# Designs tried in a protein design chat: VH-VL binders against UPF0305 protein MTH_811. Part 18

Target 1, 155 residues: UPF0305 protein MTH_811, of Methanothermobacter thermautotrophicus (o26902)
Amino acid sequence: MKGSDALIMALRNMAATLGVYDLMEVRVFLERSCRFVQERYRAIYVDAYMSMVVDSVLDLKAGFSGTPEMDDARYSLRDALKRLDEINAPTIVGLTVLYRTYVKGEPLHPPGTPFPGGFEVEKKDGVHYCPVKDKQSDNPEALCDICIARQSPLP
Key: E = the ipSAE of ESMFold2; O = the ipSAE of OpenDDE; V2 = 0.75 times the mean of E and O plus 0.25 times the DockQ between their complexes.

## First folded at step 8 (VH-VL; framework fv_firastotug)

Design v5 (from t8 with heavy chain S55R H99E; at its last look DockQ between E and O 0.37; V2 from the best seeds 0.00; counts 0 for: pae E 12.4 > 2, grease 19.4 > 18.9)
Fold by ESMFold2, look of step 8:
Structure v5 (fold): chain C 155 residues (1-155), chain A 123 residues (1-123), chain B 108 residues (1-108)
Amino acid sequence: as target 1 above (155 residues)
Amino acid sequence: EVQLVESGGGLVQPGGSLRLSCAASGYSISSGYYWSWIRQAPGKGLEWLARIYHRGSTYYNPSLKSRLTISRDNSKNTLYLQLNSLRAEDTAVYYCAREPSYYYLSSGLFDYWGQGTLVTVSS
Amino acid sequence: DIQLTQSPSSLSASVGDRVTITCRASQSVSYSYLAWYQQKPGKAPKLLIYGASSRATGIPSRFSGSGSGTDFTLTISSLQPEDFATYYCQQYDSRPLTFGQGTKVEIK
């Protein structure tokens, strides 16, 4: 088995511990954290992020997760696991981060996720851009250094 | 509604130290958000000092890091700021404030503030 | 560090006047991560505007913000007696978080 197959098996085992209650708790958390997102974008943000989390969990439970070989130049899988352990990440957060980064090759925030000022995560020519990646370098709980997205150009 | 109450201010001598407290109510400081200390010298603007994430990680204003420690006691729902090597320029009203998180990111904004506690360094 | 300079440092105005306060940054503030706070005497600051132009919940529509890059403004379209206060801009683009020196609005 390749390393990616072992990861997928581990992620399926993690997904087996998660249920609808865990997904509902993520939505409650997102709705509370969006107080300063402009109201016209708030529902779009929450729905986009929830779709990403739900899709990740359901894909793994169903067994059709895909198998792209992921470039891990940003973080090795061992380093990502160590960091998730260091912050005591909830299982659903760890599963989502690992699945999106190392299996799907997608950013930690879905494309279209709104940020203050009307900016969003974008995909251009196969590359994902995050408007806030470099701004979070001094936040120990931010996982931006694992994220495959690059910093958006300044407007 | 969230309420924050600072205490522990007063008169201190130069070179001394003290610990400020911020008692939170209406929300558990270990359940979410970032929690910051901000000060305001008399007649001057605001200066951000430090923050602590609800899961415990900390960040400091680099110009002050050597003299400040932010901490908390979850059983008392209370934040602390330890100030050491006090100088005359540390005379200020000290506020605690809640900083909403945005995804896995800090917002940099402050939605609830305490009333402040005055620290006077006797010069 | 991003330094913010407000202008004017103080002003006097009458009830009903249009008041404009400016905030200039020492370097470009990305994504309009600029906020405005109101502080009444003896009280803690209150968030008015975030994202340069978005009103916080419960803030009257007479308060508006605009600007991008290095130049930002707060406008009070019709000054009310309860609006006498000091106003601060704040950038949240980078750490350390920094505030302007304040603009005191006095009702004459």
Scores: ipSAE 0.005, ipTM 0.525, lowest interface PAE 12.4, mean pLDDT 77
Fold by OpenDDE, look of step 8:
Structure v5 (fold): chain C 155 residues (1-155), chain A 123 residues (1-123), chain B 108 residues (1-108)
Amino acid sequence: as target 1 above (155 residues)
Amino acid sequence: EVQLVESGGGLVQPGGSLRLSCAASGYSISSGYYWSWIRQAPGKGLEWLARIYHRGSTYYNPSLKSRLTISRDNSKNTLYLQLNSLRAEDTAVYYCAREPSYYYLSSGLFDYWGQGTLVTVSS
Amino acid sequence: DIQLTQSPSSLSASVGDRVTITCRASQSVSYSYLAWYQQKPGKAPKLLIYGASSRATGIPSRFSGSGSGTDFTLTISSLQPEDFATYYCQQYDSRPLTFGQGTKVEIK
C-alpha cells in the first residue's frame, strides 16, 4: 500500500471514531484559541475552522478516496506530524490539517477568509494565496509553512 | 486563574549579574504559550527584554541580547531571567508576563503580568 | 525597530471628559497588531485593547481603540475616577516588541 493510501486510511479510521461531542470540544478549543483575534474576525474564523473540521470529518466518514496531494516542495508528512505534535494540536485539528493539506490540497483557511487591512485568502488560476503567510514565518505555533497557500503578492 | 510571581530583585553592584525567577501557577509554562520579561525603569516606560516559547525557543531584544538569558524549568513551572554586566540604567522593575498565542496569528501581547520585582544597580 | 510615539505625554482632564490619546508608529504596523495598556502606580500594566480596536475581557465600553497603519488612537468616552492612570500603546507586529513612552492622565 502506498504511503498516501495509508494516510487516508488512517484519517478515515480516525474520523470514524469522532462524534458530536468531539465537535463540541473543538468549538470550545477554537473559541479559546481565537480569544485575541480581532473581535470582528473572531466569529468568522471560528466558523470557518468549524466548517473545515466538519467537512473533513464528513468527507472521511463518507469514504472519500481522492488523490492525495503530495508535493515534495512542501513539508513532508513526517515534518508536519512533528510540528503538530510540537504545538500540541488536538487530534481533530491534526486530522483536519493533514486532510486539507495532503489529501484535499486546500489551504488551512478557505478562500474568502478575511484578514485585517482589507485582505483575504484568494484562489487565482488554481493557486491559493494568503496575505499573512510570510508574517507567520517566525511564529513557532503557526502552521503556515505547512499550508499549501503562497504569500499574496504586494498590492 | 493564572498567577505570576517574580522574585530575586534587590541591590546589585555595577558589573554584577541579576537572576530573576517567575513562579507561575494556574497554568503550566510548558503547555503552549510564550512567556516574556519586560522591565520598567523608575518613572519611565516599558521595555521588552526576551521571550521564550513553551518548547524552548528564545527571542531577545537585540539591544540586550549579548547580556540576557531567558530560560525555564518545567518541573518547577518557573521562568528565569539572567542579565549580566549590569549598569545603572538596568535599574528597573522587572515583570514576567504571559503571551497568548494563536496558531495562525502572531503573538506578542500580554494578558497576565506578575507584580514585578525591583532591581537596583548602584555602587 | 518600530518606535511608538504617544501624544500627549501627559494631560489633565475631569471626570466625564472625553479623552483621546494617539500612538504613532515609525513604520506601518501590520494587521493592526497594536495593544493598549493601563497602568496604575505600583501595579503592573493591564491589557485594555488588542488588535487596535478590540476590548479585552472585562474592559468597560467607554474604552475604545481605533486606527491602522501608523496612526492609532485610544479613546475614553467619559473619564471615570478610576481611569486616572498611565496608558501605553504596544506593537506586536515585529520583534523587538516595543511600547510607547506612555501618556499620563491626571485629574484636572
Scores: ipSAE 0.463, ipTM 0.867, lowest interface PAE 1.3, mean pLDDT 91
ESMFold2 (binder alone), look of step 8: mean pLDDT 88; pTM 0.914

Design v6 (at its last look DockQ between E and O 0.59; V2 from the best seeds 0.00; counts 0 for: pae E 9.9 > 2)
Fold by OpenDDE, look of step 8:
Structure v6 (fold): chain C 155 residues (1-155), chain A 122 residues (1-122), chain B 108 residues (1-108)
Amino acid sequence: as target 1 above (155 residues)
Amino acid sequence: EVQLVESGGGLVQPGGSLRLSCAASGYSISSGYYWSWIRQAPGKGLEWLARIYHSGSTYYNPSLKSRLTISRDNSKNTLYLQLNSLRAEDTAVYYCARHPYYYLSSGLFDYWGQGTLVTVSS
Amino acid sequence: DIQLTQSPSSLSASVGDRVTITCRASQSVSYSYLAWYQQKPGKAPKLLIYGASSRATGIPSRFSGSGSGTDFTLTISSLQPEDFATYYCQQYDSRPLTFGQGTKVEIK
């Protein structure tokens, strides 16, 4: 079995065990984690991320069989797992991060996610851009280096 | 509720070293937050010194990096600061503080200790 | 380093007054990564405002923050007796984290 197939299978198995309680827990986690995000963005962040998590879980439960993107020149799966462990990410968050990054090839925030200053995550010509990609480069809590998004160009 | 209690302050001679402790309760320092030391000279403003993540990743104020060491003991839920080659201008109340967020707000401080005074004098 | 300069350094006001404190950055503070703190004598700073304009939990509505780029403002709409203190702005755009020099609000 290819490594990518093994990952998808593992994620699918993990998703199968997740229920309403886990979704409630992730919302609580997100709301708590975002308590110091600017008020005008907080609800948007929480809702966007929650939707992303739900979609990921549903995709996996439904037996999603997309083409994994494991060969990208980005953070290794091993290192990503290590990072997720180090930051004590909830299982459902870890699942979402891994699914989006290494299976879906999507950024850790959906396109359209707004950031202060009138910026947002964008997809242009098949490339995802994040306005804060480089801002967290020195933040070991951040997963930006794992994220497939590139830094948005300066306005 | 999160509580931070600094200790180790006192009178120190120039050229000496200080070693401060910050005992945290109500929250584990190994739970994925940043922790910093900030100092305030008498009647002056606030100066950020260093931060540490529970995993051990550190960042120092460049102006003091050569003299500072921030560390933590997860088993003791305690933060530490060492400052060497002390000068009179190092006289200050030293605070430990928690960073409340992983990403966008990781640089602000939601919980502070009461501070511990270090006086550098001959 | 981003330098933050507050103005004024001190002011005298009366209960009920509108008080405005400014914080100017030496360079643009990205994403409004600007906080305000209140500090009373012998106490640690207390977080008032984060993200330039969001009140921390438990902070009265008379406190408000505004601004972007290099210019930020803290406003107390109606000064209360417990508001006499020193206020600091702080940027968390980049390291090292830096504070303004403080603004002391004294009773007239």
Scores: ipSAE 0.268, ipTM 0.811, lowest interface PAE 2.1, mean pLDDT 90
Fold by ESMFold2, look of step 8:
Structure v6 (fold): chain C 155 residues (1-155), chain A 122 residues (1-122), chain B 108 residues (1-108)
Amino acid sequence: as target 1 above (155 residues)
Amino acid sequence: EVQLVESGGGLVQPGGSLRLSCAASGYSISSGYYWSWIRQAPGKGLEWLARIYHSGSTYYNPSLKSRLTISRDNSKNTLYLQLNSLRAEDTAVYYCARHPYYYLSSGLFDYWGQGTLVTVSS
Amino acid sequence: DIQLTQSPSSLSASVGDRVTITCRASQSVSYSYLAWYQQKPGKAPKLLIYGASSRATGIPSRFSGSGSGTDFTLTISSLQPEDFATYYCQQYDSRPLTFGQGTKVEIK
């Protein structure tokens, strides 16, 4: 079986076992991750990410039939697995990251996700831009290196 | 509660070397977070020196990188800072500190040690 | 590197006064990732403000922060005797992490 087929099957099997307690786990993870972000952005960021997690799980439970975007060399599965292990990510977070990156070809933060300073993830001319990508270059817990988004050109 | 205790300070000659220790308790340095050394010369401001991530990855202030080594011993739950080719300008209180992980807010120091004084004298 | 310059370098004020300290960055500090610390003599610094304007846990309401871009301000609305200290701004937007040179607040 192809690597992409095996990944999609593993994600679907894992999604079938997920419930409300797994969603609580990801929220705890996000709240900890944003502890010192400005208060007004923290809630918006957590809610946006939670919505993305729920949508990803529902897509997998419904048997998503789209074609994977695993052919692009810039989306290294090995690097993603290494980084997920290093941050001790909850299982449902790992599922969501792998689904969005290697099945949907979508950024880890959806377009419109707000960041302090009035910046957001944007889609422009078919390319996703993330305002914080370069700032995470030496952070081994950040997954920005494997995110399909590029660094925003407009500071 | 996390506690950090520095040791290894004292009088050192110019051109010499020193090795500072930071004993951590209340949290395993291999389980998470970033761990940093920061110094403060007498009557002066704070200068960040280096950090080590719980996985062992390091990052150094570029202005001092050639003379510094940050390391750790997970079995002793202890961080170390080696500083070589000491100069009078290296006289300072040296602190170890913990950085939270927070993906969007990394780089704040939520726990500090009491500091250890290093004096470089002729 | 992002360099932070505080103004004034020192000041004297009476109990009850409003005190304002400014921090100016050499480059825009993205995302308002700027913190303020208080350091009393012989002690390690203590976090007061994060995200330019959010008070850390247990910090009295007389401390407030504001600003964005290159210009940030710490305000003490009614100076108390225990507020004698040196105050530092710190950016956590870019590496290396950098601090301002400090502002010494002297009572009287």
Scores: ipSAE 0.006, ipTM 0.552, lowest interface PAE 9.9, mean pLDDT 77
ESMFold2 (binder alone), look of step 8: mean pLDDT 87; pTM 0.896

## First folded at step 9 (VH-VL)

Design w1s (framework fv_cemiplimab; at its last look DockQ between E and O 0.05; V2 from the best seeds 0.00; counts 0 for: pae E 14.6 > 2, placed apart)
Fold by OpenDDE, look of step 9:
Structure w1s (fold): chain C 155 residues (1-155), chain A 123 residues (1-123), chain B 107 residues (1-107)
Amino acid sequence: as target 1 above (155 residues)
Amino acid sequence: EVQLLESGGVLVQPGGSLRLSCAASGFTFSDYYMSWVRQAPGKGLEWVSRIYSSGSTIYFADSVKGRFTISRDNSKNTLYLQMNSLKGEDTAVYYCARHPSYYYWSSGLFDYWGQGTLVTVSS
Amino acid sequence: DIQMTQSPSSLSASVGDSITITCRASQSIYSYLNWYQQKPGKAPNLLIYAASSLQSGVPSRFSGSGSGTDFTLTIRTLQPEDFATYYCQQYDSRPLTFGPGTVVDFR
């Protein structure tokens, strides 16, 4: 079995153990995490994150039939796991991060997610761009370096 | 209730050294970034240093680089500022302040402050 | 470094007045701007974060606005306890920098 297949299986098994209570906890976690997000974006962020989590869990429970999009040029799975552990990420958040990053090849914020300055996460020509990618490059506790998104070009 | 209590501020001579402490309580200290911010008498606020939760990442204002060291002991819920080669311009009330999160939205906020400790550098 | 300026440096007002103080950044900081209130002998208190978001527990008579380089703090119906020094602070870039402060005192 390829490493990517093993990851998918592990994530599926993990997802199978998650229930409504876990989702409720995530909601609380996200609300707390987004507490100091700019007020006008707060609800958007919480909802976006929640949707990502729910979608990820549902996808995994239903069985992912796609081809994993692992990129060796990015953070290794090992390093990602280490990072998630270091920041004490909830299991379901970790699952979502790993699924999106290494299986789905999607950014940790969905396209359309707004950021200060009138910017948003974008997908162009198959590449995801984030307005704040480089702003978090020196934050070892952030997950942005794991994220597949590239820094958005200057307007 | 979140509490931050600074200590260690005293009178020292130029060129001297001093270590400040900040005792934290009422929250999981190890989960939060912490900073020192100082205020010279009758002057404004100046960010001094920030330390991340694990202590692995540290930043300083240029004015104190090479002279000050920030550290933390999460097992003791304590933040430290080691000040060496002190100068008169280092005279200030030193505040420890909490950052509510490491996210870019909040990593630069100071949601809780101690009452400060006065450091006086004078010959 | 991003330099912050405030205007005015001081102002006198009366209880019941509406006042506005401004903060300017040397470059765009988007909405990464906080406002603090500091009373003599006390630590600063967070009033506004992200330029316009009111910190929990802060009276609604306080409001912040602006983006980019120009920001304002408005206090409507000034109360006796509002006489203090107010600081803006950017957190777009390191080093974190504060404005020089605006002293609001009694007329």
Scores: ipSAE 0.182, ipTM 0.801, lowest interface PAE 1.8, mean pLDDT 90
Fold by ESMFold2, look of step 9:
Structure w1s (fold): chain C 155 residues (1-155), chain A 123 residues (1-123), chain B 107 residues (1-107)
Amino acid sequence: as target 1 above (155 residues)
Amino acid sequence: EVQLLESGGVLVQPGGSLRLSCAASGFTFSDYYMSWVRQAPGKGLEWVSRIYSSGSTIYFADSVKGRFTISRDNSKNTLYLQMNSLKGEDTAVYYCARHPSYYYWSSGLFDYWGQGTLVTVSS
Amino acid sequence: DIQMTQSPSSLSASVGDSITITCRASQSIYSYLNWYQQKPGKAPNLLIYAASSLQSGVPSRFSGSGSGTDFTLTIRTLQPEDFATYYCQQYDSRPLTFGPGTVVDFR
């Protein structure tokens, strides 16, 4: 059994225990974690992440039918778990990060996410690029350092 | 081939109710956010409502909030719009529209549209 | 709500002409602007998103530009199938709002 199969099974078990209280905790966590995002974009990012959390939970409860992207992640599962523990992330946030990163192979901000100046998360030749990854390095609650996206080059 | 087919548009009296349906095919319906957009005869376009892929997050234009309900049945690949307390200003062609991504913040684009169904609210 | 305006409300042109249509937002929408084409009795068709990005399958004679509050759609070498109504639409803020449309008629 591959490590991705064990991860998917663990994530499915975690998803089975989630309820409305967990969703409330996600929103509180996200509002704190987005305090360095331009104020005008905070609602967009919170709503988007909440949607991803709900969709990730529903996908896992339905038994996920896609091909895991575990081996494509730059950041090891062990390091991601350590980072999530260091920031005291709610369990449901951890579930979503791990599912997106290691099962779906998608960044924490989907391609097309708008940023100031018209920049967006982009996927080119199989690599995801995020315009704000380096700008979040001073935020102790940001998860950009374990996101699979790379920093977009400066224009 | 992506298809969106609206149905249910008829003549209805003011204060009445009506449910519209949109049958989806040619794509994995449960992966996509969906919207209703309307166009009064000879007028421009107005966004009405959006529903996320899971059905868990819903937004409405202020003009219909409290009167309209959006829902989806992912097992039947169908989007619904329940319209209550209809007014003359609700007269329009109603389009079912797909967003290109199931993620919320990419939901500003409508990449596929149905042909629309006409709702007329008149006594 | 963000109000969108378009200019002109209508224009007449010949096949082969180059035309421009402008769109203005009541506040900065950065580059979060789409353009749609609608033929009579038909649904709108997405042409351009994010102000300047061409949707797949749209001919290269269509182009968009602008940021902030002022945007343009340009159609170079107008073809018979391009006579339609064109709408801009912002997606910076809810509710999503459309411009009133620009009718492009043959001369």
Scores: ipSAE 0.000, ipTM 0.482, lowest interface PAE 14.6, mean pLDDT 76
ESMFold2 (binder alone), look of step 9: mean pLDDT 91; pTM 0.924

Design w2 (from w1s with light chain Y30S S31Y; framework fv_cemiplimab; at its last look DockQ between E and O 0.04; V2 from the best seeds 0.00; counts 0 for: pae E 15.1 > 2, grease 19 > 18.9, SAP .529 > .496, placed apart)
Fold by OpenDDE, look of step 9:
Structure w2 (fold): chain C 155 residues (1-155), chain A 123 residues (1-123), chain B 107 residues (1-107)
Amino acid sequence: as target 1 above (155 residues)
Amino acid sequence: EVQLLESGGVLVQPGGSLRLSCAASGFTFSDYYMSWVRQAPGKGLEWVSRIYSSGSTIYFADSVKGRFTISRDNSKNTLYLQMNSLKGEDTAVYYCARHPSYYYWSSGLFDYWGQGTLVTVSS
Amino acid sequence: DIQMTQSPSSLSASVGDSITITCRASQSISYYLNWYQQKPGKAPNLLIYAASSLQSGVPSRFSGSGSGTDFTLTIRTLQPEDFATYYCQQYDSRPLTFGPGTVVDFR
């Protein structure tokens, strides 16, 4: 079994253990975690993150039939796991991050997620762009270096 | 109620060593990043060091790199700052402070502070 | 490192006054700017986070504004308990850095 397949199976097994109560708890967790997001964006981010978590869990429970999009040029799975551990990420958050990043090939913010300055995460020609990728890349406390998104071009 | 209580601040000679402690209560200590921030008498605030929840990642201000060590014992709800090769300019009230979250938008916030402990370095 | 400056370094005001203090970053820090209040012999208290968000429990007479490099803290209808030192602090990048502080005292 390829490493990518093993990851998918592990994530599926993990997702299978999660129920409605876990999702409810995640909502509470996200609300707390986003407490210090700038007020005007707080609700948007909470909802965006919640949607990502729910979608990820549902996808994994339903069975992902696609091809994993692991890219060796990106942050290694090992390092990602280490980072998640370092920041004490909840299991379901870790699951979501890993699933989106290494399986789905999706950014850690969904397209349409707004950022200060009137920008948003975008998908164009199969490539995801984030307006703050470069700005956050040097922040080791962020997961942006793990994220598959590229820096949005200058307007 | 969240509480942070620093201890260990005393008078030491230049070149000496000292370990500060911060006892945390009222919250799940192991879930939070912690920092030390110091304030020289009559001066402003200076971030000193930060430690992640697991203790695996730590950061220091350049002014204390190589001399100070930050650590934590989550089983004891205690944060530590080991200070070696102390200098006069290290004289300050040392505060332990909590970061509310590990997310990049909040990891630099200090939502709770202790009352501080005074370290005096003088010959 | 990102250097923070504040102006003025000190100001005198009366109860009931509206005052504004400014904070400037040496480079853009987006909205990652906090304001703290510190009274003599006490630890700082968080007032404003993310440049303009009011910390829970802080009176509404406090407000923050700005983005990029220039920020302001405004205190409307100054109260006796508001006489203190105020610090801005950036958390856009490490090391975390504070402004030098602004002392607000009685006129």
Scores: ipSAE 0.592, ipTM 0.892, lowest interface PAE 1.0, mean pLDDT 92
Fold by ESMFold2, look of step 9:
Structure w2 (fold): chain C 155 residues (1-155), chain A 123 residues (1-123), chain B 107 residues (1-107)
Amino acid sequence: as target 1 above (155 residues)
Amino acid sequence: EVQLLESGGVLVQPGGSLRLSCAASGFTFSDYYMSWVRQAPGKGLEWVSRIYSSGSTIYFADSVKGRFTISRDNSKNTLYLQMNSLKGEDTAVYYCARHPSYYYWSSGLFDYWGQGTLVTVSS
Amino acid sequence: DIQMTQSPSSLSASVGDSITITCRASQSISYYLNWYQQKPGKAPNLLIYAASSLQSGVPSRFSGSGSGTDFTLTIRTLQPEDFATYYCQQYDSRPLTFGPGTVVDFR
C-alpha cells in the first residue's frame, strides 16, 4: 500500500548523509532506550539492534540490489515519523525503522531476539510477535509503539 | 518566511559570561535541530554546537566544551547559547542555524541562518 | 577532526566567466560535502548538498561534483550576484568543519 519506490529513494538519499559518528549516536540512543531492560540483557539487545542498523545502512549506501514491495503497511508513515521525532531519534535510527518497517516489513528486533524468561521475538503465519511490546507503553524512549510486531499471546 | 534573529552580542571582558538568544519564526521550531556557528572577523566559519529538536542530545566543538552550553525553549521558539569563561578567541559573529529536515533527518546541512550577533571579548 | 582546504583562496573573474573552486578533505568523506555562498555583511546560504544536489531556489548555473577527498564547485556564466565568498563543509564526521573559503571578486 505504500509507495515503496519513492520511500526507497528517500531512504537512500538520507543514508548518503550518514557517517561513523551516526553509529556512535545510535549506540547512545539505544542504551538510553533500553535502560529499563535488565542489565544482563541490555548488551545483547544493543548488539542485536546495532547489527540490524549497520546492515540497513550498508545496504542503502551500496545501492539497492532488491527487496520485496510491501503490499500492506501496518503502521502509518505519518505516525511513525511523529513518534520518531517525539523521542528525538537520531537520523540513522529513524532511517533504520522506516527501512525495516516499510521496505522489509520486519520488526525492529529480529526474530530470535532474547528476552527474560526464555521468550523471543518470533514469526508465525506471517505475523511477528514481541514478548514485551505491552510492557514498553510507559517508556518515553521506546520504539515499540511503531514496531510492526504484535504483543505475543499469553502462553 | 523562515526567520532566525540572534541577539545578546556585546563587548565582554575575558573570563566573563554571556547568553545569546535566537528567536525563530515562520516554521515549526520544535521539529528542527539547531546549531550555533561562529565566524571570527575576517575569518572562516566554525561550527560551535548542535541541539536536537527535543533538547535531549547535544554536541560541542572541542574549543568550547566545558565553557558553553546550548539549550532551547520550544514553547518560546527560542534557541540559547550560554557562554562562560570567555576568551579573546571567542570573538566572532555568532549565527543561529537551522538544519534542514524532510522529516528530521538531515543533520549535516544548514539551510537557514540568522543575521548573526557580534560577540567581542576584550579587556 | 577532518581538515578542509580550498583553492584558490581568492579569484578574480568577470561576468560571463565560468569558474571552478576546489575543496579537499584530509580523509575520505564519501559524498558528505556541502557548499555555501556568503556575501559581505550577510549570512551564508546553502547552495549544494551531498556533493552535487542543488538546493531549492539555487540557479542551475551552479553545480557540484566529486567524491572521496576532492570536490569542485562550478559556476557557469558568472552573474553579478555571484561575487561572494564560497565555503565547503563536510558532514561525514563530527565536528562539522568548513573550508577556509574562496573569495570570488570582480576583476
Scores: ipSAE 0.006, ipTM 0.480, lowest interface PAE 15.1, mean pLDDT 77
ESMFold2 (binder alone), look of step 9: mean pLDDT 91; pTM 0.929

